VHH binders against Type II restriction enzyme MthTI (mthTIR). Designs and how they scored, part 18

Target 1, 281 residues: Type II restriction enzyme MthTI (mthTIR), of Methanothermobacter thermautotrophicus (Methanobacterium thermoformicicum) (p29565)
Amino acid sequence: MSNLLQAIMNIKSIQERNLGSYKGVQDSKNRMNQMGVTLEVFLKDAFCNTFDIENKDLVYSEYFSYLGNQNNPPDMILKGGDAVEVKKITGIKTSIQLNSSYPKSKLFVSDSRITEACKNCEDWEVKDIIYAIGTIPNRVLKLMFFVYGDCYAASPSIYQRIVEEVKGGLHSTGLEFSETNELGRINRVDPLGITDLRVRGMWIIKHPIKVFKNIIPPESIKNNNFNLIALMKAEKYKQFPKKDRKRIEAEDNIEVTDVKIKDPDNPAKLLDSVLVRYDEI
Below, E stands for the ipSAE of ESMFold2; O stands for the ipSAE of OpenDDE; V2 stands for 0.75 times the mean of E and O plus 0.25 times the DockQ between their complexes.

## First folded at step 4 (VHH)

Design q23 (framework vhh_gocatamig_d2)
Fold by ESMFold2-Fast, scan of step 4:
Structure q23 (fold): chain B 281 residues (1-281), chain A 119 residues (1-119)
Amino acid sequence: as target 1 above (281 residues)
Amino acid sequence: EVQLVESGGGLVQPGGSLTLSCAASGFTFSDYALAWYRQAPGKKRELVAGITSGGSTVYMDSVKGRFTISRDNAKNSVYLQMNSLRAEDTAVYYCAAWYDELSEGYDYWGQGTLVTVSS
C-alpha cells in the first residue's frame, strides 16, 4: 500500500536527482485530451515510485483500486487508502475551478458523480480526499500542494444549503421554469418570449496558499525553486504508519510542523494540523 | 543488500526456446510484484511480462502465447519461459521488483542477461 508521506519522499528523491522537471508524457488510459495529463502521470509515479520505468501499468494496478478523470472522478484512489483529485494551474496562487462540483471534505460512496466502477473498486463507504494542486508556469512544476479536503472544504450541508437557496430563489420568481439538472432554466424571460436563461453553477475555491497564508507566508514560495507543501489534520497524520512518520521527520530538507488552522465549518474554532514542507535547496 | 540476479540468456536460433531465471535476495519476496523488461540496442526498455504478489500476470502483445512468466516463492525466484523465439526478441532482459507497500521508496533491478536470436 502507498500513502501521501511515501509520495512526498519519492518526489523529494526525483527532485534532488533533477529528474522531476515537468516533462510531456501521453496517458493513453485517460479519455480526456492528452494535453495536460502529465501532472496526473507524475502523481501516479509519485505514489508508485515508478518515475524510472517505461511500462508502469503493472505497478499502477497494484497501488490504485481506481483511476479516473475529470468526467469520472476522482482521478485516483489508493488501494485501502485516500482518494486524490488533481488540479493543474499555471499561476502560482490562481483560484481553483471545481466546475459544477462543490468542494468535497470527504468522498462518500453515495456520491452521485462517481461511477459504479468507482463505487465497486473496493469495499468502502467513505475516503479521505486529497486535493493535489500543481502550479506549472511555462510547463515547469513550481508548486505541488497536497491538502486534505477536511482542512479546506466545509461540510456538504454548507454547500447544499446554497444550492437549495439558489434553486428556491429561481422558483420563487414566478417565471416559467423548466426541469433541469443545473441550478435552473427559466424560459421566455422577455416580453416577446424569445429569450431563455440557463443558470449553471461553477464553484471556485481560493488557492490553499491564500487560505493558509498565516502558516505559509507567500514570500516563502520562491519562483526559482520547487516547493512542496502538504496540509492534514493532526489526527490524519497520526494514522500514517509510524515508519513513514519517523522517516519523513528525519529527512533532510523536509520540515514537519504542528500548526493550527481554522475549522472550515466554524472559523472561531482552531484545528490541530500538521504542515509538511519540502523546499528545494 | 537487495539483489536480483538474472541467468539463462544466450544464443538461440529462430523458433528455439530459452528459460530465464531471476534469483532474489534481501527482501520478503512473496510481498513483491516481479516483472521482466527488455531493451534492444538503441531502444528504450519495455515491459515483457509481469506477475503480481497474488499471481496475476500481464504480457506484451507481441509475446502473448509464446512467453510464460511464473514465480516460486519458496525459491525466491521468477522465471520467463520463452518459446517460438524471433529475431525481434533479441535484447538484454532485466528482472525488476516492486513492493506492495512502497514505504521504502525503491525500485529493484537486476543487471540483465543477453538473449540473441539469430542463425
Scores: ipSAE 0.000, ipTM 0.102, lowest interface PAE 21.2, mean pLDDT 80

Design q24 (framework vhh_gocatamig_d2)
Fold by ESMFold2-Fast, scan of step 4:
Structure q24 (fold): chain B 281 residues (1-281), chain A 118 residues (1-118)
Amino acid sequence: as target 1 above (281 residues)
Amino acid sequence: EVQLVESGGGLVQPGGSLTLSCAASGSIFSDYALAWYRQAPGKKRELVAGISSGGDTVYMDSVKGRFTISRDNAKNSVYLQMNSLRAEDTAVYYCATWYDWSEGYDYWGQGTLVTVSS
């Protein structure tokens, strides 16, 4: 069984090995760029500790109960553990596109957008979800941000209320509609009756550096070769195996800090949280 | 190692046009994202336009449709074509390397003055 703390340790280990082996020989010290792998493969390797292994798929099947993609979310589910959604972006100034899915604080087995294979991969009802956001300017991974959904996204009821209000507004117009799992489909909008309009909810969320600037000043990341940041509720951190918590707290060049963040459901409330940082200068 | 040198600034009448050029030194020009910033006296420096290594562009709202950023990798140059210039476009214009992932930039040119007046 793997978890986020183990993945962080594995990322640190491979980054430091690459610095020692290739310093002065190459322009980029970035592990992902050096290997020519995608962010998705890099993250699977981080959870499995399978960097530089030929038969990765066999080992992946031991650690993941589900491997998906953008059309079949989530990107991965750890056996007996968390779901992981991977986002690849080029910068922090633009918001992250979530397409037709509103931001998820948790992954529920009842979610209509996940496949039967995902629903049946384990006996489960709800999983914590990690947004694994890789910021890759000029094809170089500069920032790997792991944020748990319940630190970042509001409860489903917040987004569902917006969906229902928009649907209600559309249906009150008296236009021709057909059933859809989107906000609406308006039929025959042109005089010849040959054009239909689909109304889709295309959700956008701010980069977590913009959201958490009060605990992670943006200037603290810009001059480093690589930044790894993980953010989770204090209660989630306590649920990790004691061995993994002790290991990461003792690790050189990793900082584990108690912080407070605004509650996504009520910004007047603060939540006890843990921030894990590994910075490569 | 990267040096940026701007040119093309000057005095122009309202409604006129100017083309700013930025020449970069180095064999890796094609790998950089580049941007034009401007700063008027007593005002904050602001992003005018940016272009990625892949050619994707971004513009400040007040210049959309009037300004065009482009690059020529063979000439190690980036350009800002400015049309329908207004008095409020008066500023020192800076060429800079552009980092999508941060608010900061590594390399700045010395700037070129653009004055829009009669």
Scores: ipSAE 0.000, ipTM 0.147, lowest interface PAE 13.8, mean pLDDT 81

Design q25 (framework vhh_gocatamig_d2)
Fold by ESMFold2-Fast, scan of step 4:
Structure q25 (fold): chain B 281 residues (1-281), chain A 118 residues (1-118)
Amino acid sequence: as target 1 above (281 residues)
Amino acid sequence: EVQLVESGGGLVQPGGSLTLSCAASGSIFSEYALAWYRQAPGKKRELVAGISSGGDTVYMDSVKGRFTISRDNAKNSVYLQMNSLRAEDTAVYYCATWYDFSDSYDYWGQGTLVTVSS
């Protein structure tokens, strides 16, 4: 059994082991960059505490009920626990590309994009989902942001309403229209009738640093060699095992702070939340 | 809000040296981490070197020991000292703000061409 608090502790531990403490000389490269692994492997190792272990697949099967990919979401499901969606961004970006999938506040077993293997990986109906967003300029992991979907994405009905309104607008054009699993297709748009237009919804969500800038000051990020940030509702934090909460609250150089965020469904309401930070330097 | 202007590019022989300079405008220069990127024809843009406001540096493996990034906060400038240049270093070099989460856009300077040829 693993959870986000354990993964945070494991990341801190391996990050500190990678720091050169040789007579005051500091090697600021993080573990992922030094090992040459992908962000996905780094995060699996973080949840399983399998950094430098030879038989990783055996241990992975102990901690994960499901391991997916971009075409078979989500990227991971912890046994008896959260779903994890990994987003890798390179260079300096302000938005996260979600492609054809609208932002998910939670993962439901009824979701049309998940496989039978995912639906049957354990007995479940709904899972909390973590967006694990790594900012990796040229293979150096500098920011690891974990945000729970229900802090970040609106309820499904918000996005589904937009889809239906756009489809209605396409039908209202009077052009030759056909239904697709996308927003639509408009056929024969040119005078020769040889060009079709496919209309696809490609969803983009602002980076959580931009969304939560009032509780994560930009000056606290810019100058660090590595930043780890996790954001969750206070209710979610209380559901973690007491042992894990006690451990992380006692840990040097990890800050656990009560904060308030805007409700994604109603920005006039504030939600009690917990911010966990680990900063290198 | 930050404007970056690169200079110092040019033609150099293999084994030669060049210093690239990047001048930033704005009173908040000391708050920024800054980086040099490069892009050669037919290749992806890649991070060459980065420097935090505190002076901590990172380098691409292939330039370690040959290139040195430094900053001068009094002059609002970042420098890339390039030694032992190779044909593979031929690229357009860009100065960029690194970890600029305060702005709503990706930012890249105009670039400066470095050609290593005999």
Scores: ipSAE 0.000, ipTM 0.120, lowest interface PAE 17.5, mean pLDDT 79

Design q26 (framework vhh_8pnl_2; at its last look DockQ between E and O 0.01; V2 from the best seeds 0.00; counts 0 for: pae E 9.0 > 2, placed apart)
Fold by ESMFold2-Fast, scan of step 4:
Structure q26 (fold): chain B 281 residues (1-281), chain A 118 residues (1-118)
Amino acid sequence: as target 1 above (281 residues)
Amino acid sequence: QGQLVESGGGLVQPGGSLRLSCADAGFTFSDYAMAWYRQAPGKERELVARITSGGDTNYADFVKGRFTISRDNAKSTLYLQMNSLKPEDTAMYYCAAYEDWLSDYDYWGQGTRVTVSA
């Protein structure tokens, strides 16, 4: 039902309405302080076009097959569509922490970290995943970056090699080993048998502005009131409904450009991609 | 060429408290946004707390409710009050000053060590 291009149009609409509302009234507080809205709620409203709706949960259930959280990923799955992971950060210098899960280029139904509720929310095998990264300095959303996992994260085999090598090292100790949702646990490591070791990985990934600096120079976003950037493979863009592509391409103040990015699996190879930008000066 | 100097680090038991200070030595402190970062061995530097020139604050999720950032513009000093300290809070803590959220920061301190251990 919904998709990223529709969410972008809805975000543009609400941003422009906020400017219009400010012209009509004397509003001394910024929107975030007034509403107390979380980034997750803002994004659900963007996909559902429910920014001004009172009974949001009913509409959310029509557009999402799954709503999760940081402990029960992903944060959202659109019915018949993409998975979405939401990340909040205050600036571009600090890398994004991904908990114990390695970066996902795609979401597979076989993933051991997703719940049965997620696996059964609809009939699916694999979904494209969007990292929706809100950069919110001083409680003001300055940058909303949507990046598809396959533009940003390497294929699972790259990360699984590291995981398996670490697990192999733990097994080679000859001590009691138990597998967990983390890298592992070694029990009774001391002579008295009173010490256990939990091994937890914490994956981190660079902010996408630092990754894609060659196609999105920081100077182009620095002084704007709000920046929206979406990055996807050209093949993904072509899969969106023709009506949504035509609508966004015809929209004033939205720029849709063909770009090339480095292949996350092979930086010597360039991938054809589409960059969508909406900037509020 | 301003300089930031951190102090107040030390060894404390779990559940204890520490107050970190960051003093400037030659720039217009009140015009800058300020932040505390930390770095544990083998980890990248991560943002702990931030305060704007106007006094608005924000915190990393892992310290909300336990840490408080504040500033005293008259004394040109930034503070971090750390309560209910956990072993996971063990790190070098760095002070930073910047004009913009996209900045690499004009000024960084050399850091102060916090160790939470019995």
Scores: ipSAE 0.015, ipTM 0.315, lowest interface PAE 6.9, mean pLDDT 83
Fold by ESMFold2, look of step 5:
Structure q26 (fold): chain B 281 residues (1-281), chain A 118 residues (1-118)
Amino acid sequence: as target 1 above (281 residues)
Amino acid sequence: QGQLVESGGGLVQPGGSLRLSCADAGFTFSDYAMAWYRQAPGKERELVARITSGGDTNYADFVKGRFTISRDNAKSTLYLQMNSLKPEDTAMYYCAAYEDWLSDYDYWGQGTRVTVSA
């Protein structure tokens, strides 16, 4: 029912009505979490076109098959559609935290780190995943970047090989181990045998504006009041309903262009991709 | 378009002084953090001094209080006052600018040559 093209057009519509749907938080004691929750609501409203609606929860339940928490990927799943992972950051200098989950090119129902509610929200095996990254300097959303995982993350086998190598190194030590979804848990590491070590991944990824600067020059974004950028493979763009593609290509001040990006699995190869931009001067 | 133009370089004897200038030709100068970098022959480019849009300064250790970075927002000009110059200060000096929230996007001038020798 809903998809990224619809969300982009809904964001453009609300921005043209000069309504500030994103709210800044004046409470500095919990700024990061408040910004993330606020960004999630903005995005839910974008997919559902509920910026000005009182009974949002009913509409959300009609459009989303899953609404998650900030501790487990994904943050939301559109009914019959894509998964969305929301990240907020104050600038592009610091890499984006993914914590215990390496970046995903696709979301698989078999992933051990998603909730049972997420696995059971629909009858599904694999979904495309959107990383929705809001850059919010001084509590103002300056850049909303939507990037599909298969444009941004390598294939799971690349990360899984690294995880297995690390686990293998830990097991070769001859120490006591227990089963874990983490990289390892090493038991009884001290002479009294009363201390265990948990080994956790802390995955980070570069901001997509840094990754894709060859197709998004800094002069095109730095003086805008708001930037919306979406990046997807050309084959994904063709999967959207033709009606939605025609509408977004006809929208004033939305630019849809063909670009080439490096394959995350092999930078010598280029992927045919679509870049969508809405610039607010 | 943003364009930075350095001036004030030249040949000076050890112990002498120079004042470098960097004019902003296409930025809203007051919105940008600014910096001076230098590159001696065969060496990598290195930071000399930084100044935020609000005027806070930071200096490389090798400056040792000999250089002063400043800005004049009314004239859209960045300065580097260099005193007690030493032969090891011989380098090409570059002006750089970046927007604080997009700090990885630096704009550079063409450089001005400083030579310190007898």
Scores: ipSAE 0.012, ipTM 0.274, lowest interface PAE 9.0, mean pLDDT 81
Fold by OpenDDE, look of step 5:
Structure q26 (fold): chain B 281 residues (1-281), chain A 118 residues (1-118)
Amino acid sequence: as target 1 above (281 residues)
Amino acid sequence: QGQLVESGGGLVQPGGSLRLSCADAGFTFSDYAMAWYRQAPGKERELVARITSGGDTNYADFVKGRFTISRDNAKSTLYLQMNSLKPEDTAMYYCAAYEDWLSDYDYWGQGTRVTVSA
């Protein structure tokens, strides 16, 4: 069984940071998304320790219960473990686009966006979700940030309330709305009846590097060749196998520190958390 | 403009089977998630099944394993195999395509009628 700590160790062990020529990645139809696809493969390899190994699919089948696609979250589920959502960004962007999906603190089997294959991939009801955010300027991975959803996203009710309020506002306009999975749809808005208006939500969340700037000084990252950062609740860290915790804590160039972060649901409260950091100079 | 055209509907007896097809024209089929919807007389349109570009599927609760959604990207065709049909399955069945699982549909077919009657 794989986990985030193992993945971190595996990423550290490899020296390749150039994803432009990453082996095993098929050319995507959409070149613009090539780096995203590559990052996903990279992360699969990280979890499975299958860097530069042939027949990866067999190994993936052993470690993952679900591998998704671009249309549905999550991107992957570790067998008996965490869900992972991969986000690729270019440059030092301050924000991440989540499209029509608000940030998730947890993944629920009852989520309407989840496929049957995902629901039935194993026996589960709730999973922790890791946002795996890769910053890849010029095809080189410069920052890999792993943050658990419950450190990063508020409860679903917070975002759902916003959705409902926005919908309510739209409906208050008196316009004729059609049924839609989006925030709103108005058909035939022009005299010819040839134009429809779709109101879509685009959720944008700040990059965790900015959200947690108080515990991750920006100056400490700026000059590094590569940075790997992971953030999780203290309770989560303690749930990892002892052997994996010992392994990562024994690494001289990896720092495992206790930190306090604001509760995503209540900033007046602080959460005991663990920060894992690897700086490659 | 992209167009979806449904076919395969008809009259069947309870317990019978039908296979619906939806053919696309004018857009890149393989890039889209696809879905089957149905609308019975006097009822609202409801989701029957969805399939992603990658082949992942999702079904409505009433399907209960009776229907199978599939796609052939090479043929730009969506399918719905319907087995063990019931009178309550009588409806106009529509094919739809989305760019995103959570977004609205970009394309709709005109529908094909399925009637289940003794």
Scores: ipSAE 0.010, ipTM 0.264, lowest interface PAE 8.9, mean pLDDT 88
ESMFold2 (binder alone), look of step 5: mean pLDDT 79; pTM 0.796

Design q27 (framework vhh_7mjh_2; at its last look DockQ between E and O 0.04; V2 from the best seeds 0.00; counts 0 for: pae O 8.0 > 2, placed apart)
Fold by OpenDDE, look of step 5:
Structure q27 (fold): chain B 281 residues (1-281), chain A 119 residues (1-119)
Amino acid sequence: as target 1 above (281 residues)
Amino acid sequence: EVQLVESGGGLVQPGGSLRLSCAASGFTFSDYAMSWVRQAPGKGLEWIGRIYSGGDTSYNPSLKSLVTISRDNSKNTLYLQMNSLRAEDTATYYCARYEEWLSDSFDYWGQGTTVTVSS
């Protein structure tokens, strides 16, 4: 069984940071999405330690219970473990687009956006979710940021309230609506009645490097070096296998520190958290 | 005019300590995060640490155990204390103002003070 700590160690063990030439990734016709796809493969390999292994699919089947697509979260689920949402960014100043879904503190099997295959991939009700954010300027991975959703996103109720308010506003217009999982679907918007309008929310969240600038000074991020950062609740860290914790704590170039972060639901409350940081020399 | 003036540099023996000061003027010192950065001969800039306006500190992990950054807002002064110095700590030390809210960058630097660690 794989976990984030293992993935971090595996990433550290390899020197490859150029994703433009990443082995095993076929050139996509859509160059703009190529780095995102490559990042996803890179992360799969990180979790499975399959950077140099042939027949990766067999190994993936052993480590992952679910591998998703770009349209349905999550991107992957570790067997008996965490869900992972992968995001590619070109710069640290850029916000992250979450498409039609609001940020998730956790992944629930009842989520309407997940596929049946995901729901049935194993016996689960709720999973922690890791946002794996890769900053890849010029096809080079410069920053890998892992942040657990419950450190990063507020409770679903916060976002759902907003959704409901917006929906309410739309429905107050008196337009003809169909039932939808989106914010709204307006039917027959033109005189011929041949056009429908889908109202979709585009959620945008700040890069975690900005959100957590108080514990991760921006000036500490070196543009020329690869940085790996992981942030999780203290309780989450303690749930990792002791072996994995000892391993990562024994690494000279990896710093594991206790930090306080603001509760996403209440900034007046601080959460005990663990920051894992690897700065490649 | 914003001014930052470092002082306290000099020759230190291995195992010794340095205590540097940075006098700030020309702005509301208490409103700004301040940082220490150093540059060893022939090397690039190395970030040492930061102290926020509220007094919270963040340090370079590689230096954390040896470094203390503090500030006295009443004196508009930033301090750096570093213990157990080695030859590798020979560098010019700079204080820099970190503009956290608008630019997220160092916008002013001192002239630097040189610390030489030698027997």
Scores: ipSAE 0.016, ipTM 0.264, lowest interface PAE 8.0, mean pLDDT 90
Fold by ESMFold2, look of step 5:
Structure q27 (fold): chain B 281 residues (1-281), chain A 119 residues (1-119)
Amino acid sequence: as target 1 above (281 residues)
Amino acid sequence: EVQLVESGGGLVQPGGSLRLSCAASGFTFSDYAMSWVRQAPGKGLEWIGRIYSGGDTSYNPSLKSLVTISRDNSKNTLYLQMNSLRAEDTATYYCARYEEWLSDSFDYWGQGTTVTVSS
């Protein structure tokens, strides 16, 4: 089975091959740009180690239990492993759009936005979720940030209480309402009664570089050709197979560091976490 | 070290055309969006436009019909084509590196090349 540690090592390997084939100013040093593939395809190849093959679907079916669509999270689920949600953004100053779903600390089979195929892709109730955030200024992948949801998003109850308060506020206005899965739907708001207002959440979250600036200073990534960063709880890191942990810790260009991060549910608490970095200068 | 060197400025008659060049070195040129900015005597800086690594452009709306920005990534060179030049186009023209992902601002500038439009 594949996992995040294997994907990181596969990305390092393909990036090192790219450096050997770099043709100066005519070619990007980044494999994703050289191949002209989407970030999602790049990540699937990272998990499956399929960067250099044409007919990938059989290999993908071996490693993934679910491959998603544009409208429904997640983008992929590793067999017996984590869910992955892919986000693409051009820089760190703008917030990441999550649309009508608040950010997820974990993925639950009960989530209203996941497909029946996703619910049935294997026997599961809850999965860890990786936000795989590619920062692609000027169409060049400069930063690949993998952050687990439980390092980044608060527990669902925190967001659900906000949803309840917003719904309560809308109902207290005295306007006509209908039942909805959205935050609110207010009917017949104009004198002719021909206009309805849909109130939908447009959830956004700060870029993880801004969130974790105390452990990842911007100067440490500014001038690198490519940055890979992964952040997870220490207990999650220990759940990866021992062979994968020993392999990544032995890589000469990968730094595996113990760090502490603030608990998204309570910033007074610190979580023991592992930061993995691959810096390409 | 990062260097941007403009060339191609000079004296040109009204109605004429001129092409400016910017030679870039000390960084991976194809990784960056590049911009042209000008400053007329006694005036502030005026953004002309931006070109992305793939060749797409975005222009100042007031100048869009008068200028064309292009790049040759194999030569590390940025170009500004200007047509139908007028006296008000007299300015020092700068190329600038646009750093999108960390600061969303211009982090390196050339020394500029001067264009004078007069009879």
Scores: ipSAE 0.013, ipTM 0.395, lowest interface PAE 7.3, mean pLDDT 85
Fold by ESMFold2-Fast, scan of step 4:
Structure q27 (fold): chain B 281 residues (1-281), chain A 119 residues (1-119)
Amino acid sequence: as target 1 above (281 residues)
Amino acid sequence: EVQLVESGGGLVQPGGSLRLSCAASGFTFSDYAMSWVRQAPGKGLEWIGRIYSGGDTSYNPSLKSLVTISRDNSKNTLYLQMNSLRAEDTATYYCARYEEWLSDSFDYWGQGTTVTVSS
């Protein structure tokens, strides 16, 4: 079985390896850039420890119960473990564009956007979800940020209320409405009845560096060759196997610190959390 | 100080070719993606394309067949090769540095070099 702490250790190991033909160019120190792999493959390899394996699909099937894509979320589900949604962005200034689905604090099996294959990949009702956000300026991975959804996204009721209010506003126009999975479709809006309007939403969420600047000053990542940051509730950290927690806490150049973050549902409340950092300076 | 200096503009006949250069100084050129942007007289800015530090390129689909962007990191120089030039390609051509990591913006621009396509 794999988990986030094991993936972090594996990423650190590959960053520090002699890759044979590696020439020591400062901004190409990252293993992913040297091997020309995609962010999704890099992350699968991190969870499976398969960076040096040629036929990876056999090993992937041992660690993942589900592998998806943008149209069939989530990107990954670890067997008996967390869901992982991969996001790629080129800088910390720009917000992350989510698809038509709102930000998820947890992944529920009842979610209408996941396939039957995902629902049946194992016996489950709810999974913790990790947003694995790779920040890749100039096609060089500078920041790998793992943030659990319940540290980052509000409860579903917050977003669902917005959807309901927007739909209510559309219905109040008095125009002909048809059933849809989108925010709305208004039919025959012009006098000839030949124009329909489909209203689609796209949710946008701030980069986690902007959200957590009080515990991760942006200047602390600016000049490093590579930054790895993971953020989770203290409760979640304690659920990882004792062996994995002991290993990461003993690891040289990895810092594990207790921090407090604002509750996504109530910014007046602070949540006990754990921050894991590995930085290459 | 960061400086970008374009050169190679001038008068070209329709159907001709031209190569523009941009000399960069005052920063580690190999750490940045570089772009070409043009502005026709009385028009807005039109993005031509971008080249990443490793040489991969991304182009405006409307211009993709007409231009090639390249770079020489050892000489801190960016290039724009243009072929089959038309009157509508008359513009001031700018070299720009794109800062993705911290600002997600063009943070430095050259002064521009003018290309005039006429018989």
Scores: ipSAE 0.092, ipTM 0.531, lowest interface PAE 6.0, mean pLDDT 86
ESMFold2 (binder alone), look of step 5: mean pLDDT 83; pTM 0.828

